# Ledger of designs, part 10: VHH binders against O-phospho-L-seryl-tRNA:Cys-tRNA synthase 1

Target 1, 364 residues: O-phospho-L-seryl-tRNA:Cys-tRNA synthase 1, of Archaeoglobus fulgidus (o30207)
Amino acid sequence: DFINIDPLQTGGKLTEEARQALLEWGDGYSVCDFCTTGRLDEIKTPPIHDFIHNQLPKFLGCDVARVTNGAREAKFAVMHSLAKKDAWVVMDENCHYSSYVAAERAGLNIALVPKTDYPDYAITPENFAQTIEETKKRGEVVLALITYPDGNYGNLPDVKKIAKVCSEYDVPLLVNGAYAIGRMPVSLKEIGADFIVGSGHKSMAASGPIGVMGMKEEWAEIVLRRSEKYKNKEVELLGCTARGATIITLMASFPHVRERIKRWDEEVEKARRFAAEMEKLGIKQLGDNPHNHDLMFFHAEVLYEISKKAKGGRFFLYRELKSRKIHGIKPGLTRYFKLSTYGLSDEEVDYVLNAFKEIIEKYS

## First folded at step 18 (VHH)

Design y6 (from c5 with S52N S54D)
Fold by OpenDDE, look of step 22:
Structure y6 (fold): chain B 364 residues (1-364), chain A 119 residues (1-119)
Amino acid sequence: as target 1 above (364 residues)
Amino acid sequence: EVQLVESGGGLVQPGGSLRLSCAASGFTFSSYSMSWVRQAPGKGLEWVATINSDGSETDYVDSVKGRFTISRDNAKKSLYLQMNSLRAEDTAVYYCARDTGSWEGFDYRGQGTLVTVSS
């Protein structure tokens, strides 16, 4: 009965169909009963083959797609497949920690594209180009990564221009769309990227962990190379990935996910309205302005000041929101926090706004 | 420079009492809520108690309610934690911490003082 405004969860709430599927397929390795060839993507019943080879590529705007155990596995698979001794990956400073750790695990050197300062925190094509250029002086750059949007501010960098920059430097581009794919329209081909990854449990209404990976055809022989001993197994996917409730719930929710991304403009307007109302309360939305994503980051000096005097200190906001059946702001956050309005009704949006207003008034 | 220095930790038997102190310097102590946090062996950092800037309001984690009391003396720039009826599960390094109100958590934390509750 709670309103959930946690960006991690607003796009991952299971559909009714997915919940029913979960009940049916909840046992581990449940899908394996139907695997006759030793390949997940070749299973015909349930229609996993059709999903991975037909539906998902169309949805991602790519040539070849796979399902992975989260976006992080997909990113690692790409990085590891392209890794060379003393090679570099260039990624935005707003990258998710899993992007960074994936690079470390793959043995890559990491160069970060700097974000701009308060209040924008933007990743610019110019800074991207500069970082690539400087890094190339140090070694071979085998990959660039852009987070779209980033999970801190919800900023949407100009990925088309960034892709152009990467192309000019002959560097393949991986788009981390963990907070995009399943929420908004995204196409690898339209962007001009080489790889794209998404999160099923963050943004595709699936039980996690599960992710999606898309690529241009030319990369398939590299990323999806097969084992020397086990000729049917793809090495970077460790032979098999999501083979239980995760893939089934992803598929079950997929029709809904395809439809809801068509309403992206409504979600953006909702977020903008929310931000505008928060501004009236003295709470500033940082990052892109106007904002173009449901994930928003706020600077709330007024709440911070309250926290200095309120019972429970910095935990007062969490408590006040919880008492009003609002979930999503982490305990201890007051001065800075992120939230998402994705999937909320207008009434729910108003309710959350009114909660903030009431809280501020209470402590004034 | 902001500095927080904890003291008062030690070995105590179950059911015993300890009083921790924290000496603050380098900032306007009376303008900030202050907290105690602890880290048990092999566990993450856990919030224990918070007191608001003027000491009029306090809050505690449920497991210590009725046993622990947080207090402060703004004139002395000191934070205290009276711990009564100590239990084995209270064994931890205890830290004095200033809240940021952001994802950064605590911008300043002391070196900590070890509290060991053992028979």
Scores: ipSAE 0.016, ipTM 0.270, lowest interface PAE 7.4, mean pLDDT 93
Fold by ESMFold2, fold request of step 22:
Structure y6 (fold): chain B 364 residues (1-364), chain A 119 residues (1-119)
Amino acid sequence: as target 1 above (364 residues)
Amino acid sequence: EVQLVESGGGLVQPGGSLRLSCAASGFTFSSYSMSWVRQAPGKGLEWVATINSDGSETDYVDSVKGRFTISRDNAKKSLYLQMNSLRAEDTAVYYCARDTGSWEGFDYRGQGTLVTVSS
C-alpha cells in the first residue's frame, strides 16, 4: 500500500518466517533455555551453533564468524582488540559515524582517507595508499577500515585494490558491509581483507540491533580472546551477544536472505534505470556513475527552487510524496536526498518516478 | 557573512503574549523561505513555523496553530513571530532559520532568544 524508499528500511523488513519465530522465541533469554556450555555460539537448539559456525562463514566467505549487537559493536571489538597506546586507524571519509566513534572508544587516533570532489565523492585506492603512508610517519597503523558501500552516496569502492594496498603496507583491513551483506554477494576471501562486518537490521531482514562479524582464522585468538576468570567467555563480546528476538529473526530470515542476494544484478539494473529517469527530470545522481548499488544520492536543484515559493516551503516535497503514499525521504529535504530502490517492483519504480514528474509539473 | 539576530524573548505569564524579531543580513533575504525553530531545555530542536519567500504562504506545527503567527518584512529584512496564549510548554530558546536546502536541515546561526512562560 505504501512504498518505502528509505535505505534504512528496504533491506531490513522482516520475513514472514521471522515474524513467526519472534512470537515463539522473542522472550528475553529464551534461546538460552537449551544452553549447555554458557556461550551463545554453542547453543544447538535452536541451531545457533550451526548458523554461526557453518552457515555464516560460508555466507561471508570467511574462516570464523560471530554475531554481535549491531555492526557498530563488531567494529569496536576488532578495533579494541588491536588497539595500542598512540596507535592509528585509517578509515574512509565516507564512513558511518559509528566507525569513527568506535575508534575513539577504542582509544585510537584516526586518519581519514579523503573522498574526491563533487560529483563523485569516491574513495580511491591511491588516496588510501597515500593516507596510510603519511599516517605511518606519525605512529603505528594497526587497522584500516573501508565502507562498502557508504550510507550517503551508495558508492562501492574498489575494495580488492584497497585490500592489496593494505596488504603491501602490512595493515589489516576491516570491510564495513552494513549495506552490502544480505543485499548483494560479498566474500571476505574474494576481497582479500581481514575482517568483514554486516548489519542484520539494515540488510539481513532481522529485528535489531544485530550484526555479523567475519575474520581470517589468524585473527580469532586476538579478537575472540577468553576471560581469565570465566574461561568460556569471550572478552570482546562480553561473553554472549544477541540472545532473543534479534538472533532468532536473523536466523529465521537467513534462508530468504541467502537466496535474494543472487538477484543482485537485477537490483543494480533497477537502480540505474531509476537514476536515468531522474536525470531526465533534471535531478542529478551523485556518486558512482554507472551506479552499482540500490542506495542513491540526488542533487535536485529544481525541487529546491520550487521550495522557495511553494506552500509548506521546504516541507513541500515530503508532503507531496506522502500524499501519494511514498515514504522514506526526510521531511524538509528538497535540494539533496537519498533513497533506495531495493526490493521494489518495476511498477513501484514507475509509480515513484511518475510522482516526481507530477510534482515538478504541478509547480512549473 | 550571513547573520541572523533574534530578539524579543523574556519572562511572561501563562496566557500572555510576546513578539519575536529576527534581523537578517549578509544574504538576499527575499530569496529565502524562513522558519522559527525552538529548543526546550534538555530537548531536541523542534520546528515551529515557516513562511515562504514572498510571505504568501505560512505553515505551523499543530501545537501552536491558532496561537502563533509568522510574518516577514522583506524591505526591513526582518522575520517575526507573534506568540499569543502562551503556555508553559512554549518555554524554549527560539531561533530564526534560513531554508537553504542544506543537507543537514535548517540554517540557524544566531544565539537565539529565550522565552520563559511561568507564573
Scores: ipSAE 0.011, ipTM 0.447, lowest interface PAE 9.7, mean pLDDT 90
Fold by ESMFold2, fold request of step 22:
Formats: structure tokens, sequence, C-alpha cells
Structure y6 (fold): chain B 364 residues (1-364), chain A 119 residues (1-119)
């Protein structure tokens, strides 16, 4: 009933198949009824083994894949497995906070690749290269991370060039694809990076927390190292990860998700049309131009000026959108906000655009 | 530089009244909506009230409606909160804040002023 434009939610709406699977398998540990080895990825009924070892590597374009309790856990697993005393990770300034916190938890020193200035806020291959070179003067750089796209501006950096830069410095690259995997085509092999992570609940139509992790085969012995005492348990995964509703809904939605990424060009064109219409209202789209993702960030000076006089002050926009059954812009935002058009019909996009137009006219 | 200096806090009995003040400097006060936010002991920040730039519109969190009144004097660059019918749950450090309309949320820099409602 509500039109949802929240970037966190637009790629995570459950499919009908996932809802039905939840009814059958939704009890905690339900997938463990058939576990004979004590490893999640070995369960054949339901077919978790086939999903993890056959379907997921093909989808991610990688050699080895696993399921984790969210993309944040996958990033930590990679970082922790490569961490050394006094070592560094280089990551983009547009990174999600969980990337930074995962690096701190892994005991890594952090160097941030600066973003460009207003209005683009871009991460360039040149700045990435400069930051790696400068950081190598301070210590060993064991990993680089690039956010693709970032969760604020929806920028898709030139990840192939960044992968080439990292290769030139002999630094492995982790691609954080939490807003890409399950929304758009993405392949680790085509990018030329070493690791890729995604979010099931943000972008793969699954009930969270759940994430996916892919890597080149050469990294599997390091990242998936086994416990000294419990020889069948993988240390970075704490033995097992997703159990029950999260893995079941991910698997049930997967056929739909695999097909929907083929329509990505339609989602990009829809986002560009939305942004162009917002520009006519005096609301400027920041970040990549032309824009290449459904997540968009806006500078809305006109809405901020209205908020100085309107009843409710900074909350006026939230209330006006809610009264029109539009959800996804957080209470209190006026001057700067983000939204996503992913999965909206053309009629729903037009409805949201007209709502912004009416709100501006109401306060003119 | 932007400065916000809160005053007027203290110890008051339940049912009593208190008036908080905030002196602003380092920015064009009349160009901004202003808010009061509070932090109860051991809890996070809670928005309390907002007043628009010219003082013509106000809004309040439901728990204080009818008891608290926000006001401003743009000539004196001052923000006020009249607090009536105080309850124990109103015990908090109160901060005044400039509303920038951005992700960064409320822009507050003062030490706040402690309000304690206790018999």
Amino acid sequence: as target 1 above (364 residues)
Amino acid sequence: EVQLVESGGGLVQPGGSLRLSCAASGFTFSSYSMSWVRQAPGKGLEWVATINSDGSETDYVDSVKGRFTISRDNAKKSLYLQMNSLRAEDTAVYYCARDTGSWEGFDYRGQGTLVTVSS
C-alpha cells in the first residue's frame, strides 16, 4: 500500500517463493534436520550444498563462495584472515561504516582514499593508486576495499581500473557489492578483483541478516582455514553461519533474483528519468552524472528553505510524504536525502515525482 | 565559530516549572530553525521541540505537548524553553541545536544544562 523508496529495502522485498519457504522451514535450526557433518555448506536437503558450491559461484563469477550473517561478517572474515601486526588496509572514503569497523576489529591500520569534492564525491583510480603508494611507505598493505556502489551517493567507481591498480601494487582487492549483487550484473572474474561480498537482505530479496562471499580459489585456504581442534569447522565462519529463515529465503528468492538482474538497464533508465524530473523542480542529483545506479542522492535547497517556515520544521517533508503513502526518506531530512527507484513501476515513479511537485507548490 | 550556550537548568520538584535559555553566536541566528534536544541519564538523545527561523511555527515531541513552550528572540540571538508541569521523566541534560537540514542531524556544541526533577 505504501510506495517504498528506501534504498535499504527496495532490493530486499521477499518473493512469494521466499514467503512460502518461510512457512515450511522458518523454525530456527530447521535446515539442520539433515546435517550429518556439522557444516552448513554440506547440507544436501534442503539443497544448501548445491546453492553454495554450484549456483552461487556462477552467479558471482568466482571460484569459491560462502554464505555469511550479512556482508559485514564477510568483510570481517576476509580482513581478519589477511591481518598482520601493524598492517594496513586501504579503503574508499565512501565506504559503509561496517567496512571501517570490521578493519578496526581485525586490528588493521586504515588509510582512506579521498573522494572528490561536491557535486561528484567520486572515488577515482588515481586517488586509489596514490593512497596505496603513500600507505606502503608507512607499512605493509595487505588488502584494499572498494565500495561498489556506495550507500550514500550510489556512485559506481571504475572498479576494473581500480583492480588493475591494486594488481600493480600486489594488493588483493575486496569489492563491497552490498547494493549491487542481486540488483545488477556483477562478476568477480570480469572485475579482476580477489573477493566480492553482497547483502542478501539489501539486494537479494531475502530475510536478513544474510550475506554472500566470493573469492578466487587461491584465497580459500587462508580465508576458510579450519580449526585446530574442530577440524571440519572453518574458523572465520565460526563453524556455521545462516540457519533457518535467512538461508531458506535467500535460496527461495534466488531464481527470481538471477533473472531480475538481466533487466538492470531498465532500472538505470528509470533512475535517470526520475533524477531529470527532480532537476526541473530545483532538486539536484549529486554523484555520478550520468547516474548508473537506482540509489540516488539529492541536494534539495528548495525543500530546506521551505523547512525554515513550515509547520513541523525539519520534519515537514517526512510528514508530507507519509500523508501521500510514500515511505523511505528518514524523518528530519530536507536539504539532503537519498532514495531508490529499484523495482518501482513507471506509474509509481510518476506518483512520487508528482508528490514532490505538489509539496513544493503547496509551500510556494 | 558557532557557539551555543545553554543555561537555566537546576533542581525542581515534580509539577514545577523551569525556563531554559540558549545564547547563540558565530552564525546568522535568524536564518536557522532551532531545536531543543535532551539526554536522560544512560540514554540516547531525544528531540524535544523545534521552532522555525522567524518563530511563527513550532513543533513538539508528544510527551511534552501542552507542558513545554519553545520560543526565540532573533534580535537577542536567543532560544528559550519554558518547561511547566515537570515530571521525573523530564530529567536530562538539555542542549540547544541548530537545524542544518542534513544527515549530520542536529548541530549542538554546548555543554548543555542539567534539569533534575526530584522530590
Scores: ipSAE 0.000, ipTM 0.395, lowest interface PAE 11.2, mean pLDDT 89

Design y6 (from c5 with S52N S54D)
Fold by ESMFold2, look of step 19:
Structure y6 (fold): chain B 364 residues (1-364), chain A 119 residues (1-119)
Amino acid sequence: as target 1 above (364 residues)
Amino acid sequence: EVQLVESGGGLVQPGGSLRLSCAASGFTFSSYSMSWVRQAPGKGLEWVATINSDGSETDYVDSVKGRFTISRDNAKKSLYLQMNSLRAEDTAVYYCARDTGSWEGFDYRGQGTLVTVSS
């Protein structure tokens, strides 16, 4: 009925399998009914053990995986486990706010890698290298973070080159893949980074909050360190993490998610067609060009000009889209907005494009 | 630490002129697009003008086109807004901001500078 183009939602809609699992397992601690060890990742019924230790590592291309209460807690766990007094983290300026506040919570000093200017807003390997070099003059750099893609422009930085840069400086790299894992193919091994995190509720068709975390084996002893007193409990995870609806919906949706990423090329082509048609309407796509992700950011001077005269002013676009059963662009935005085409049929994409065309024509 | 310090505001009568300045520090000023935004008494934040990193492109909200000129001096790490033919509706606290290029709004951190346009 409603077409949702909100990047936060297009990868997170529950599957029917997840809806049914929620009904069966949605009671508070019901996934723990058959736990015999006190470890979430060791529960075999429902098969959390197989999911975490067999399926996730293969999916993420990593040695060791865990689930967390959202990607933000995975980022914090990595940061906190590596944090030292007066140490630094280097992260891209396109990062999500939760990366920044996780670093603050871990007590790390933060150096931001500058993005390039309008219209690209890119994070380059060169700027990444320069920021690491400059920051090492100020103190120890214990971690770097790259957002892949960023949640503003949908830019996919050259993460392999960035990983090589970080390796040359002996700085571990965390890849924030909240808009990648579950939407597109991604492999920690192929990237050459140290950690990868994803968002179940943004991109893996799960109810939130839930995240996934992957790492190279060499980091497991540090990040997954055990309590001295409670020897079976992992300190950074506070023992156990997702114990209810969040883990069960993630697992139930996972077969669908694993298959859908194989169609990523189709999603990129669809996004590029959408952006090209928007350009014909005078609405410019910012960021990577050609674009390489379903999340797109637009500069729409034509819609801004209309907003100056339309009834409803800056809210006219929201109202016109809502009347056509299109949700996902925040009320009040006209000149700049982001959207996602992920998972939309070609017919739904055409419907959204025609809506923009009709709205522009209505106010011509 | 990013710092943006606005100055040049004051009381001016309609039709008058005023020049705002913004001193930037704590970041590579020459690598960012910069904006002026304003907040009228009791109203929300409104974008006024933007200039790209080398000054080659500018853009303005229609209500100020032809009256306001945004400029920058990258050597002095400074952003400017020349305001001519001022009107009562221009009364606001003016902030300079780094361009985030996102739907989240403007990245501003200063106290702003008050411009009051009245008889």
Scores: ipSAE 0.000, ipTM 0.191, lowest interface PAE 13.2, mean pLDDT 89

## First folded at step 20 (VHH; from c4, 17 letters changed)

Design j6
Fold by OpenDDE, look of step 21:
Formats: sequence, structure tokens, C-alpha cells
Structure j6 (fold): chain B 364 residues (1-364), chain A 119 residues (1-119)
Amino acid sequence: as target 1 above (364 residues)
Amino acid sequence: QLQLVESGGGLVQPGGSLRLSCAASGFTFSSYAMAWVRQPHGKGLEYIATISSRGSETYYSDSVKGRFTISRDNAKNTLYLQMNSLKPEDTAMYYCARDSGSWYGFDYKGQGTQVTVSS
């Protein structure tokens, strides 16, 4: 009965089909009875083969796709497969921590593209090019990574121009689309990237950890190489990835996900309207302005000042919102917080805005 | 792209009949089993009928056995549901669905057509 404005959860609410599927396929090895070849992507009933080899590539705008146990595993698989001794990966400073630790795990040196300063925090093609150029003087750059959008500010960098930059330097590009794939239209081919990854449980309404990975055809022999001993097993996927409830719910939700991304413009409009109204309350939306994503980051000095006097201190905002059946702001946050309007009705948007207004008035 | 478009729903009196149609496109229709599912207001999805790819085998839920008939025309890429002796409890949104088999159920459904049975 709560309105949820947590960016991690707004795109992940299960569809009715997924909920029904969850009840049936809840056992961990539920799909394994149907695996006759030892390959998850070759299971025909349920139609996992069709999903991975036909539906998913089309959806991602790529040639070859796989499912993984999360976007983080997909990023690692790509990084690890391309890793060389003393090699480098270039990634944006706004990258998710999982991108960074994946690179560390793969044994790669890391160069970060700097973000611009307050209030924009942008990753520019120019800074990207400069970072690649400087890094190449230090060693071989085997991969570039761009977060689209980033999970801090919801900024959408110019990924097409960044892809061109990478191409000019002969560096393959991986797009981290954890907050994009399943929310908005995204295509690997249209961007001009080499790899693209998404999050099933964040943005594709799956029940648990699952990711999607797309790539150009020329990379398949490298990233999806098979074991010497087990000839049917793909090494970077450790032979088998997400199965059971995760893959089944992903598939069950997928028709809905494909449809909802067509309404992306409406979601952007909601976000912009929300941000505009928050501004009237003295709460500033940081990052891209106008904003182009449902994930928004706010600077709220007015709420911070209230927190200095309010009963419960910095937890007052969480409690006030909870009492109004609004969930999604982390406990203890007042001065800075992020939220998402994804999937909210106009009425719900107004309700949340009114809640903020009332809270500010209450403590004024 | 895969599309399923239902039609034929409406308001009917108890004891009446309706025929639903589903136009399929974007996949090889004749290669897939198809199903009808329904969702009453405030309730979950209910499987009511399935038909094999060639139309040689049909399955019905107990709730509709003897009253409903599922059929298909592969040449027209169309699925049908003949509903006779309709009851108020048959009131629901009806969906055409691509049947992925008995284990999974379906992997795609249309936007639905509303059937209301009322005096």
C-alpha cells in the first residue's frame, strides 16, 4: 500500500505473470530437469533458448546475448576475457562500485574519467578521449566502460560520441545499462558499443539476481569461449548462470518490460515535473538539467536545516514519509538523497510532492 | 515484433455466447501451441484452454469444459475461443497467449479483451 520511490526497486516490481511463475519455479534446480544438453541457453522448454538467442538480442540491439547472475558478473566476464598482463580499463568516475571491483578482480589497471563539478557531475566525451590518450601512454587499454545512466545522479552521458571516441582509439566499449535496460529504449548497435549489460532484478522485473549481456558477433569467440575439458561449457559463465526462479520470472516479465519502455517519454516528463515542483520548495535537482531519467539526485538544504532541530534528528524525513506511506528514501538522509518517479501515476507524483510540502510546512 | 491482438469481447447476458479471436504476428504461428487465459477483476490469471501447434490436441480447465471450444486457423494466423452458456463467473479480461508448454505456461500474451456476463 506504500508508494515506492527507491530507484533500486521501482523498475523491479514483479508482474503478475512473474509472480505466478515464481510460485511454480521457486525451487533452485527447477529448470534443470529440462536441460538435456548441459547448456542453459539451449533449453527449449521452457523457452529459454528462444529468449536468449532471439528475443534478448533483438531487445538489446546486439548480435549475441547471454544471461548472467547479475550485471556485475557480465561486466566481470567481459573484463576478464579481455584482460592481459599490465593492461588497463578506462571507466567513468560515476561508475558503480561493482564495475571497479570487477576490474580489480580481473587484474586490470583502472583509469577513471573525471566528472565535472557541482552541480552537473557530467562525464564528457572530451574528458573520455583525454583519459584514453593519457592511459595509452602507460599501457595497453583493452576496454572502456561507460555508465548509462549513472546510479548517483541519473546523468545520461553522450554515449554515441563516447563510442566514436573509443572507436577512434581502437578501444572496445562496454555500456553499463543497469538503470537503462528495461526502463528506456537502448540499443548496442545504435550506440556503436561492443558490449552492453543490464540488470534483471533492478530494471527488468525479475525476482532475484540476474543480468543480461549483449555483444557484437566478433567478440563471441573470445568472451564465450568453451572449456577444453568440458566442450559444451562456456568458461566465463562458469558453465551455467541464472536459472530457476530468476530466469523464469525475467522471461515472464519480459513482454511487459518491452511494452513499458515505449512510454519512456512519459516517465521523463514525470521526473521533470517532479523536479520542477521540488525546486519551488527549495530542493535542487543536481545533474542533467533538464533531466532525462527517472533517477534523480536532490540537494535539500531546507530539510537539512530541519534535521538539526527536529525530533529524531536526521531520521525525521524517513519517519515523516513513512507515516504518509511513502518508501524509498534511505533512513538518515536529509541533505542529499536520490529517488525515482518510475511507474508512478500522476496522482502518486502529486501525493509525494504534497508530502514534501507538508513536511516542510510542519517544521517551518 | 511479436504481437497478439484479441477481439470479440463485450457484454452478454447469462446463457449467451461470444466468440473471441486473436490475431498473431511476428512469429511462426503454426509452430507454437496457443492458449487462452483470463483474469477476473482483483484475481490472478487463470488458464482456461490450450491447443497444440497443429490443432490436434486441446486442453480445457474444469471451469469451462463442455462450454468453451478453442480452435485455430494457421493459414490466417488466428486463434479462436467459442464461449457458450456463459455465466457471471466468466466475467474477466481474456488474453490470447503463446503457450510454451505445460511446464512454463506462456511466454507472451496480448492486451486482452473484456468479457462481461451480466443480466
Scores: ipSAE 0.000, ipTM 0.200, lowest interface PAE 14.2, mean pLDDT 93
Fold by ESMFold2, look of step 21:
Structure j6 (fold): chain B 364 residues (1-364), chain A 119 residues (1-119)
Amino acid sequence: as target 1 above (364 residues)
Amino acid sequence: QLQLVESGGGLVQPGGSLRLSCAASGFTFSSYAMAWVRQPHGKGLEYIATISSRGSETYYSDSVKGRFTISRDNAKNTLYLQMNSLKPEDTAMYYCARDSGSWYGFDYKGQGTQVTVSS
């Protein structure tokens, strides 16, 4: 069948166990216990309680964890809990749009930490520190956010140094690990940050939308505050979150996801080999070098020049890859594109590399 | 109190076999994935094998895959490692470990049992 190199999908393919669980539990509210416990995270059958309170905190390296309806809702819950009138959030320029929109929805002013220039596009601890310092002159900074890695370049910033910077300025740090949690080893405690979020459907082999949220114990009363009237219901989570297919597939895939992150070094080496072979074809890998993630961003001037003369124009690359059963590069992109090698065999990597070589040779 | 006690180590010639055991107590053994890790003298810990709580899933590092087999008996609260085709490079202290569910791989480790492979 088709080789999939779409970064959005390579970490989210369902396991066989999750596919079976979806069939059994796919009806809406399938896990509901008639509000006997009053909260999703307290349901013991199916064992959601054990997953959220025992397994997930260990996996994230945090004190307290929850499941949300996508990483975007987890980010919003943190931002909204800390928001104050006229306050600021400082976030990296490589952030996902949902981080920006969550901050706007929380009523926060936004200061972006600038990325460096071509070809690195990096977020440095120094630029982070400078942006916090400058923003504090304009108002209270209640939160910082770092994307680790970003979804365009696959850059893994020095998150430990950024956490230290934020601590020195007395600003809590949220780590957006949507492309990390479930693919690579990551721990909130090792990073030294305050919050961590991940995407079940991007990186934990789950049906979406589903996200995970972890935090230090000290933040739990703020972020997970209870309703006055409905004393068991957590306000930011609107009581219950993922109710059925999404939580069940996340749980069903979790044993395999927990084990697969232990092979992360192999995924990094595979990505580096792919990038090195692409550079032999004149297709330059942008971002961190050496590269430390499966998501890669390329500058392919040779493919752009071909697009000027090829039938199909800017769509020629998409068509040529599709004809070779390769899926995942957005239609219409030639000069710049991203892809992921996560989960591909060495043979599949070689097949994709040969496809690029053949396409260039066909039009030369 | 939580306890993991390894046994079955010793001196063996290259090409030989050993079977390690780990007796667990102080926690619900059947609720945890378990692992074997090893430490060659003067070197860091090396991850070897993991088995799920029910025993239905196993993982092996490339260095031991095909030669070592992890298993468990939940009725006896015991973890096992069958080591075949032993090489001098397998010489290390071997530890039984409880899987933490995090990227660390484990949250508790026993005192270990020495395996020495020499001609």
Scores: ipSAE 0.000, ipTM 0.125, lowest interface PAE 20.8, mean pLDDT 89

## First folded at step 21 (VHH)

Design f2 (from c4 with S54R D99Y)
Fold by ESMFold2, look of step 21:
Structure f2 (fold): chain B 364 residues (1-364), chain A 119 residues (1-119)
Amino acid sequence: as target 1 above (364 residues)
Amino acid sequence: EVQLVESGGGLVQPGGSLRLSCAASGFTFSSYAMSWVRQAPGKGLEWVATISSRGSETDYVDSVKGRFTISRDNAKKSLYLQMNSLRAEDTAVYYCARYSGSWYGFDYRGQGTLVTVSS
């Protein structure tokens, strides 16, 4: 009955298997019953070891993988392991706020790669190169970060070219794939970057907070360095990470998630059809042209003009959509909003499109 | 009452072929995605392949792509794995698993079939 178009929800809805696993394994430390070494990634029953060391590296296209308490903690672990006094990180202007604050927490100076102007708001390899070059004049650049895709416009930057740029400047690259891993095919090795992170609760149908991280073998000694006193404990992960509902639901959903990414072309086609129909209504999709992700950002001047005269003012759109059992656009947004079509049937897409048509007609 | 019975394992030379079968009973087979999982001697379980409930979608671990083919016959309630161009590293006990249960829970009920690749 209810259609949810919130980008935060469309890739994170639990599978039935994950719901049942939550009931069975949801107690706080239940996965630790057979832990013998004090490391999460070494637990063989339930088979966390197999998941982390066999399944995840293959899925991420990397040599070494771990799970973390959200993608933000994975980003911090990479940043902190590379941090030096007065060092810099270069990251895209479209980044998630947690990338910025993770860098601040790691004690890094931050240089933002500027986005292009309306209507694309893109991060280009050229702007990335220019920012790295300029920042190296100010201090050591220990890491670059690219958001793929960003959580505002749904832009998929040219990460292969960006990885080549970073390699040419001898700067390791972290790919923040929180809206990619678990939704679309992505491989660290094919991109040519050094680190990749994903969000279990945004895009891998898991209960949160949980994240995944992958890296090239050469970085494992640095990022996964061990305690001098507690020799099997990994310092950046504080020894262990996700230990209950989050890891179990991630593992339970994983076979489904692996299968669904094969249908990515269908998801892109749905998003493009949705955007094209919205443009017929005077609602412009901003970002990549053509668009290449399920997350879309809209400029809706027609809805803004309606909000000036409608009962309820700026909240009219939220209320009109809610009355039609459509959730996911935040209260008070009219002129600009984002949504996702991921996982919707063609009938559900048509229903949402018709709702926008009806709302505009109601106030015309 | 879910039962999964694997068969078709054996000793085979490198480069050879085997076809594994799994007979399912005690559940509505056509409503569930199905998987093959393997365990090499002294190693953990490795996911090998999954097929959707209708058979329209398949997925494989990279090491077997192009060599192994998963299939199903919903009328016969049977799952198959055609294994071609076998290598020594494919030596393992192969298990049939119902995807919609738990990968490694007590609903995983196959006893497995041993595949040994050696000369």
Scores: ipSAE 0.000, ipTM 0.096, lowest interface PAE 21.6, mean pLDDT 87
Fold by OpenDDE, look of step 21:
Structure f2 (fold): chain B 364 residues (1-364), chain A 119 residues (1-119)
Amino acid sequence: as target 1 above (364 residues)
Amino acid sequence: EVQLVESGGGLVQPGGSLRLSCAASGFTFSSYAMSWVRQAPGKGLEWVATISSRGSETDYVDSVKGRFTISRDNAKKSLYLQMNSLRAEDTAVYYCARYSGSWYGFDYRGQGTLVTVSS
């Protein structure tokens, strides 16, 4: 009965259908009895084939899709497939650590597109272009990556313009949509990207690590190349990926997820309202303003000052929120924190706002 | 060693003007956003204004908007705060503070300069 404002969890709460599905498919190899070809994406009952080859491509706005064990593995698969000796990937400075380590693992050199300064921390098409241009002087750029939105600030860069920039420099673009796919409308084709990845358990209400990967048709032969020895196995997917409760719950939740993204404007409005009220309390929302995503990052000097004298020190905020049945702010955070209003009712939003107000007043 | 030294504080009448300066040393000044914060008697620290590393962006607390202007000279490693139309409630010790990012906040600040607005 807690209100959850953790961005990692708000889009991942299981649907009732998914919870029911766990009762039947909870075992890790529960779908394998139905796998006749050795390919997860070819299982027809349950309808995994239909999901991966028909529903998911349509949802992602791509030609070819796969499921992975997470968005991070999808990004690595793409990077590894395109990697060459001494090659470069260009990615935004706001990238998730998993994007960065994926590139390292793939043996790529990394050039970061700088974010703008306080308070926006934006990734601009202009800086993207400049970084690509400069990097090309150093070596071959085999991929660009943009985080949409980033998980630090919830900023939404102009991905269409960025895609255009990448195209002009003949660099394929991967969109990391871990906080987008399943929350808001997003389309690979509309963006003009080459690859797009999402997180099932973060933003598509799956029960465990699972990701989605979409691409243009022209990349399928490269990224989804098959093993020399095992002719039916795709090398970058290590032959098989999410094949238990994760894929079943993803599928079970999918009708709901597909529907809820149609209400994205309401979620944006909710977030903006929340941010505006927080500002009145002296808690500043950093990043895009007006904000365009449910994930928000706040700077709270007032709470930081309280933490210097409050019982429990920097943990006072966590404790105060917990006592009010609010979950989602990490223990020990006071000065800076992120939260999400995704899925909250108006009453719940007000409740959380009032909680912050009361906490500040309590220590005033 | 990072050093921030504020100057320019003093006594001023309501409606008056004052210009604060901060001299920075010990770090690459042009790489950091800089801020002014203040502490009024009996109150906590309050953010006043921030300027981006290149000076292209500025932000202010609402109570000082239109009255205060933050600026910088990267060549001189200096931060400024032009304060106009001063009010009694602006009375505080003003600190120059280095902003090191969204996760680090203000990691260094000076010893401060006292601004007293009184008739």
Scores: ipSAE 0.000, ipTM 0.254, lowest interface PAE 10.7, mean pLDDT 93

